VHH binders against Origin of replication complex subunit 2 (ORC2). Designs and how they scored, part 45

Target 1, 363 residues: Origin of replication complex subunit 2 (ORC2), of Arabidopsis thaliana (Mouse-ear cress) (q38899)
Amino acid sequence: MEDIENIEEDEYGFSRNYFLAKELGGASKRSAHKLSDIHIVDEQELRETASTIEMKHSKEISELMSDYKTMYSKWVFELRCGFGLLMYGFGSKKALVEDFASASLTDYSVVVINGYLPSVNLKQVLLALAELLSELLKCKRKSSGSLSKGQETFPSRSMDDILSFLHGPQSGDKDCFICVVVHNIDGPALRDPESQQTLARLSSCSHIRLVASIDHVNAPLLWDKKMVHKQFNWLWHHVPTFAPYNVEGVFFPLVLAQGSTAQTAKTAAIVLQSLTPNGQNVFKILAEYQLSHPDEDGMPTDDLYSASRERFFVSSQVTLNSHLTEFKDHELVKTKRNSDGQECLNIPLTSDAIRQLLLDLNQ
Key: E = the ipSAE of ESMFold2; O = the ipSAE of OpenDDE; V2 = 0.75 times the mean of E and O plus 0.25 times the DockQ between their complexes.

## First folded at step 22 (VHH; framework vhh_6fv0_2)

Design x05 (from t02 with T53D G54S L106M; at its last read DockQ between E and O 0.57; V2 from the best seeds 0.67)
Fold by OpenDDE, look of step 22:
Structure x05 (fold): chain B 363 residues (1-363), chain A 126 residues (1-126)
Amino acid sequence: as target 1 above (363 residues)
Amino acid sequence: QVQLQESGGGLVQPGGSLRLSCAASGFTFSLYAMYWVRQAPEKGLEWVSTISDSGGVTYYKDSVKGRFTVSRDNAKNTLYLQMNSLKPEDAAQYYCARGEPGFYIMTKAPSWMDVRGQGTQVTVSS
C-alpha cells in the first residue's frame, strides 16, 4: 500500500519541480538575449523562409490524415443527426476540412466562410444561404408534386427575417440541409459577440449544419452555455494536423517581423482587391486626399462624392454610400466629424501604409 | 488592375475535348474561390463549376459531372477547366469569375460575381 502513494508524489513533484526550477532557475542567467537583439526581418522574407521549412514527420502526418479519413462517414452521420462539428487541434485544419467536404459532402450544398480573414460580411452570407435554401426547397416541391405555396421569397433583407426564413418549418426531411463550413470560427472578423450570436442562430436553423474549425485555445470562451448546447450543438473533434498556417497566419502579426503597419496594409489590400474597380477607385481618391492633407481629420463625404462623381466612379449618392458601407464594414474607413461638424472620412492607417497600399492596388 | 482572361475555346466535334484557361492578375489569386460560368445563345448565365481557394474542394453542375474537371495553379495564377466528352449543349461562351474572399458557394455561382473575364467561345458542331 505504501508504494502507490510515492508514485503520485513523484509525478506531481516533477511538474512542481519543473515549474519551481523554472522559477528558481529564472533568477540567475537571464538569457542576456533581449528580444531587441533579434534582427527583425521583413515579414515577407520571414514567411517565405518559413514556407521552405521541411515538415518533420511527414509519414506520421500522412498516416494521421488517413486515419481522419476513416472518420468522415461518422462526421456525416453526426451532421445528419443535427450536430455541429467543431474541429480543433494543433495545425491548420483547412485542408482536412476541405478534403472532408470534397469527399463526403458532395450530395449537399456547401457554403464556406473564411473566418480567418479580417472581414466577413455575415449578412451577405445569410442572404446567399437564404437564396440557396429557397432554390433547394423549390426543387424538392417540384419533385414531390406538393403544390403548397410555401413562403418562396424571404420578404425582407433584415438579418432577423433572413434567419427566420432559414429556420423554416422543421421539414421532417433530415437530409435537407446546407452545410456551412467555417474556417476559423474564432477568426478576427467573427470574434465579436454579435457575429457569434448570428452564427449561433444560424447553427440552430433546421436546414443548416455547421462544420467549424478553431485554432485559439481560448476560442471556447466565445460562447456561453446556451450557445454551445442549444444553438451550436457542437461535437468536438480533436484533429491535430501539424500543418502550417500558411493562409490563416497571413493575418496574424509575426513577432519577428516589422510592425503592424505593413500587415495592416496588406490586409487592407486584400480586402480592397475584392472590391469592384469603382470601389477601389473611390478608395484611392480618399487615400490620395488623406496623403495630401495629413493634418486634416479626413476627407469630407461631400467632397468624396463630388470627386468620385466627376471621375464617373459613382453615379449617385446611394452608390457612394454603398461603397462607404463596405469600407466601414471592413474597417478600411472611419468617420469623424471635423470642427465644422462636417462628416469626414479617414483611413485608419499610417501614411506609409497608405502609400504601400496604393502601390499594391496599382499593381 | 484586377483582370481575368479566358482562353482555350474553339470548335470541337461532339465527344471531343477542350481545355480552358483563365489567367488572373491584379489580386492574390490563392485567396479566392473561382467559378466557371457559361452563357449559351439565348440563355442566361449558368453556373458550371466552383473550386476553392486551395483547390481542395470542387463542385460541378450535374450536367457536366464526370466530364469536366476544374483545377487551379496558384503559383501561376491560372484557373483551368478540362472539358471532355463535349456535347452540343455545352456550346457557350465560358467565363471565369472571382468570388469574394470571405465566403463562397460550392453549388452555384453567386449573384455577386463582380469580376469576370471577357470569356472564350466553345462551339460544338458535327
Scores: ipSAE 0.757, ipTM 0.898, lowest interface PAE 0.4, mean pLDDT 84
Fold by ESMFold2, look of step 22:
Structure x05 (fold): chain B 363 residues (1-363), chain A 126 residues (1-126)
Amino acid sequence: as target 1 above (363 residues)
Amino acid sequence: QVQLQESGGGLVQPGGSLRLSCAASGFTFSLYAMYWVRQAPEKGLEWVSTISDSGGVTYYKDSVKGRFTVSRDNAKNTLYLQMNSLKPEDAAQYYCARGEPGFYIMTKAPSWMDVRGQGTQVTVSS
């Protein structure tokens, strides 16, 4: 089984680089015969290449996407059999997987996780899945068809309790499944071992079916044999789309081997550039403070307000709080309490990454 | 803070059309899936449609599929609901709601979704 996984990794990497070289009018990596021998390309060059392919081959790409639609019924059957679906191949798979889910999973509840976003919180996802399953089970016994105006959530429960509920026995004659779609299961917010173990446990739950995409050649190294063969139970689908990484590429580096402090800072800078100029300037104040005070537990919120107001970046506490909410939504800042009990804000990046971020924001 | 302002409701005859708008502020709109929900008098909230963060995926309650179209303009931070072939059963107060950070439920609004705006009234006269 491990040998099958290694073969698929090799084919995945080879197919991606081989096709890219062929579409760019020649062999740019003519000596490669193993993944380790294939030259790794820069992130921006990969984006530009994908865009060029889309422009030149629009008709062929459209026909290819149409061909994938003929596979949707097979993919649904595979999910019903208990397999996970793992989509790989050159180009963004986001649109393909979303089209599959919206077109072919209409009889099931679908939850979509954007794994390329830094703001993904798996416990929050699990709570949402538990609430959704609870609603589905109640609706089977007592038809409702409407939502209550109030919000109902599970009590504070551990991840283990939630997963046990999701793994509960099937009720009645109908299947109660939630299909979970994970765009970029190898994404930055999901890459850590704890998150991957949680996803593997989730995929083995009786009420859960999993569809995921990957982009990194080394993504399967996130999993041990038990996760692959007993929990995820992947069926690997090679689905090159040649679609640009319009959203994923902003937040998620495509090549693990080229990861660096500069990539972390550039990713954060791109997120910040999608915010208002005043929001960017408020973040810069925090970043500069943190660089100047490396031994402190962050910047007191009151001090950030005073500094931001003095520079006319905010006119009120409400405006500042709006910016802070956006920063927290994007995992750009964390809240701590200092030794005096004051609420402080901290950027969870190294000093080198913060310096690079400030340089990139001034471009 | 998160703000959602619905508009575009009104009085219309059966078979008529309306286009609802939802202006969003206080968060990065383009990173969130959005929902439309509605509430008729003496009834609970009813999910109407879901739209993905990019707008590339839409999903509808069966009773409105083919008649309603959800869309979004991420440059203007605005969500839309085009309602055609309106029926008396569509009369309700319509609200928009935001999905969760980093994930959403495609196939219906969750029961815990918080309605933040005052909504916009749609009335279908006989």
Scores: ipSAE 0.725, ipTM 0.882, lowest interface PAE 0.6, mean pLDDT 76
ESMFold2 (binder alone), look of step 22: mean pLDDT 80; pTM 0.827
ESMFold2, fold request of step 23: ipSAE 0.703, 0.674, 0.539; ipTM 0.864, 0.866, 0.780
ESMFold2 (binder alone), fold request of step 23: mean pLDDT 80, 79, 79; pTM 0.816, 0.815, 0.813
OpenDDE, fold request of step 23: ipSAE 0.745, 0.743, 0.746; ipTM 0.897, 0.897, 0.896
ESMFold2, last read: ipSAE 0.658, 0.536, 0.635; ipTM 0.859, 0.768, 0.837
ESMFold2 (binder alone), last read: mean pLDDT 79, 81, 80; pTM 0.817, 0.835, 0.821
OpenDDE, last read: ipSAE 0.748, 0.756, 0.732; ipTM 0.899, 0.900, 0.894

Design x06 (from t02 with T53E; at its last look DockQ between E and O 0.33; V2 from the best seeds 0.61)
Fold by ESMFold2, look of step 22:
Structure x06 (fold): chain B 363 residues (1-363), chain A 126 residues (1-126)
Amino acid sequence: as target 1 above (363 residues)
Amino acid sequence: QVQLQESGGGLVQPGGSLRLSCAASGFTFSLYAMYWVRQAPEKGLEWVSTISEGGGVTYYKDSVKGRFTVSRDNAKNTLYLQMNSLKPEDAAQYYCARGEPGFYILTKAPSWMDVRGQGTQVTVSS
């Protein structure tokens, strides 16, 4: 696949981050979950392609990992401020997140949840967190024997009781933090709504900080606005590693983590649904031009204006510039100059993705 | 039946080295994080090291960091602890312990952990 190059994937990664953020802020929740929107590709071929990319660019990937290490102190600061960290991008993030946890979270008690495993049981995790917090509170703030009968086991307590304990300051001291690392919060054992609601409640507990990774492009559909903005409080970190999914891939398919041409076109369609009908029609003119002129560097802006005005989609250059600003803000188009010095507009999608996008918009 | 069998202990001089082994059976070893703990006479269990399921993440008690190395061979169902620059304070009975399904605590062994094997004695003396 020609859209898997380290330079193009970095540009593509910015586009995915922007589309994901806009989906969470205003896009329809229902458009990306339909069966017809799923593109199935041979899992073995995708896995082999990811491994080949790692081997081909080993020096560049090593430098990229070193650059991420310079960000660790900022990530620790963000966690202490109460944000959740959400790691996304092409390739397995397991090694990166593990290195961050072992190198930089040394002042925390750290619990690691392997969300890619089908055997994960959140009730057991919550019980372990409650016992760990209880032990930490006794060691940090009490003389021996002060409240020796006050600790309770949690073997039959409801999840509400456990979460209340994790949130509530039994000592009144908020200095005791447990950092929970979730590899693949979108993993098979965690995708159900009850598990996600539990994880969101856990992330909002005063004693808890959360770091998670995702691999499915549709992972944000697991969360409503309250979960994202009031509970998880995500800071979204685009961290493409291009690392193979040697561990995760055994337990769930890589094809859902890598995305597809149809899914990329579907994400762009969701963003375009938030625009006016005239804005959508202006974009369609550009898309059709680009498909019919594969040898060009894009469509000259003057030609787009003329075509849009002729079809009554815009009344002035100011109106067109408003639409172009929206397209650029959503990273739906890029600008560049052709050989004649004219400003040209280009949709940074493959021809197949643009064709799928036009089909979705013409419904 | 979960079984853990420790071996490789012995007598060494200060500054010497030992390699401990823990043979595991009765469960799918590669799905579990593992811990090393130790107990000196008349003292409680003390956490020494944690290793993730795949062996990619290791963590150590401060007093042994840089001297001890935990590793695992999932094909042989065996956990290892390489101990270098041994000190008299390292003398103890050493045990391995299994983590929970699907999660683990990186920075210590959990307080509810149960020691399964007989352990292996490490003695540091001239």
Scores: ipSAE 0.636, ipTM 0.842, lowest interface PAE 1.0, mean pLDDT 75
Fold by OpenDDE, look of step 22:
Structure x06 (fold): chain B 363 residues (1-363), chain A 126 residues (1-126)
Amino acid sequence: as target 1 above (363 residues)
Amino acid sequence: QVQLQESGGGLVQPGGSLRLSCAASGFTFSLYAMYWVRQAPEKGLEWVSTISEGGGVTYYKDSVKGRFTVSRDNAKNTLYLQMNSLKPEDAAQYYCARGEPGFYILTKAPSWMDVRGQGTQVTVSS
């Protein structure tokens, strides 16, 4: 009876001893290796070096990918049954999902969302989906000879109206759906509750099927029970690929990079490059103004609107506000009130960083 | 400045082949899915092909499946369309186009295409 008690103490003992050794280990010489002594390798160098790393276990990975390919028919069946597919596991799943889409979703309309990007315009996605669905429904009506004047056009451009249209009449045609592939549904641009709610609503639409990937262990925390069970209706597929995050990782600020103005500029450049050309141009206007007026609190919002409108980068205040929201969400722009009480926009970067950013955007 | 420039069009006989190229500049090419679209005389703009930003996904209009191949070289900022077994119905002005960042449609050229080139003429005549 005595011997069983000693085994439990040893497992707790190691963790306790590790923490106690850390506590009881006196002022052991803080390895004077200051984080400052870590030659912070240039991000570009790091990425280049990382790209040269030979994948270990290439054969095994290839076999694994082949095994996954045998499941594609099952995945399609699950989509037909009305489930969403959630791909999880270690490594980038982008190539796997792309292969699946190319090989097995050829009979369906497919929309792809790159959720790993710092900015995704879900409203535009919804509009595109609505347009696509409208066309599909028109084609089906022509083939069935049914003269039913169904609502051919979604009248409103509101997100709610679009989603309502996408929900459509439960047409008994289980095969009439659009596949929406979402790379990294847990991506930075999609993590906010509003975006997740929109995606959940989208997933609940009768004519939509989601195939999504996640890379964060905490991704499930993005969803409440209602979202998971009633809206997304996820089937979880464990599909570790061990593939490097060559694409997805580009948009993650290197934690070590947060400290230098140069890194902030680079991060800003990456974010800006993911924006629409008009968004980039609006930002350029702001950047140029700030460089030209270094003593000012920033560019008045009204002036930015006027300038952007004059150059046809924005058609409305709403459009500008959409860009500004994106800029603010990514901390590319801050708002201040000037002495006149006007709202002014400024880029929280040094003039040199802004210049570099502009150079990078023009390349 | 964002620019797309198509090339490689020309006159070819039925059953012949052409390779179109689209040179991209002024944006990060590798972040964008790309489209080929075409416009025949007296016809509207029609979608031909989509390729994902990394080239991992390719889709084609049914009428060109098995004959056309879209590819890209992101290092060269160039989009390609290999056209084999050309038919008279393939005669059109061909354009490369870029859509919105962050999403793309595989089965259609969306209306939100914001950038397209001047096009290159493909003529198929015996």
Scores: ipSAE 0.769, ipTM 0.905, lowest interface PAE 0.4, mean pLDDT 84
ESMFold2 (binder alone), look of step 22: mean pLDDT 79; pTM 0.817

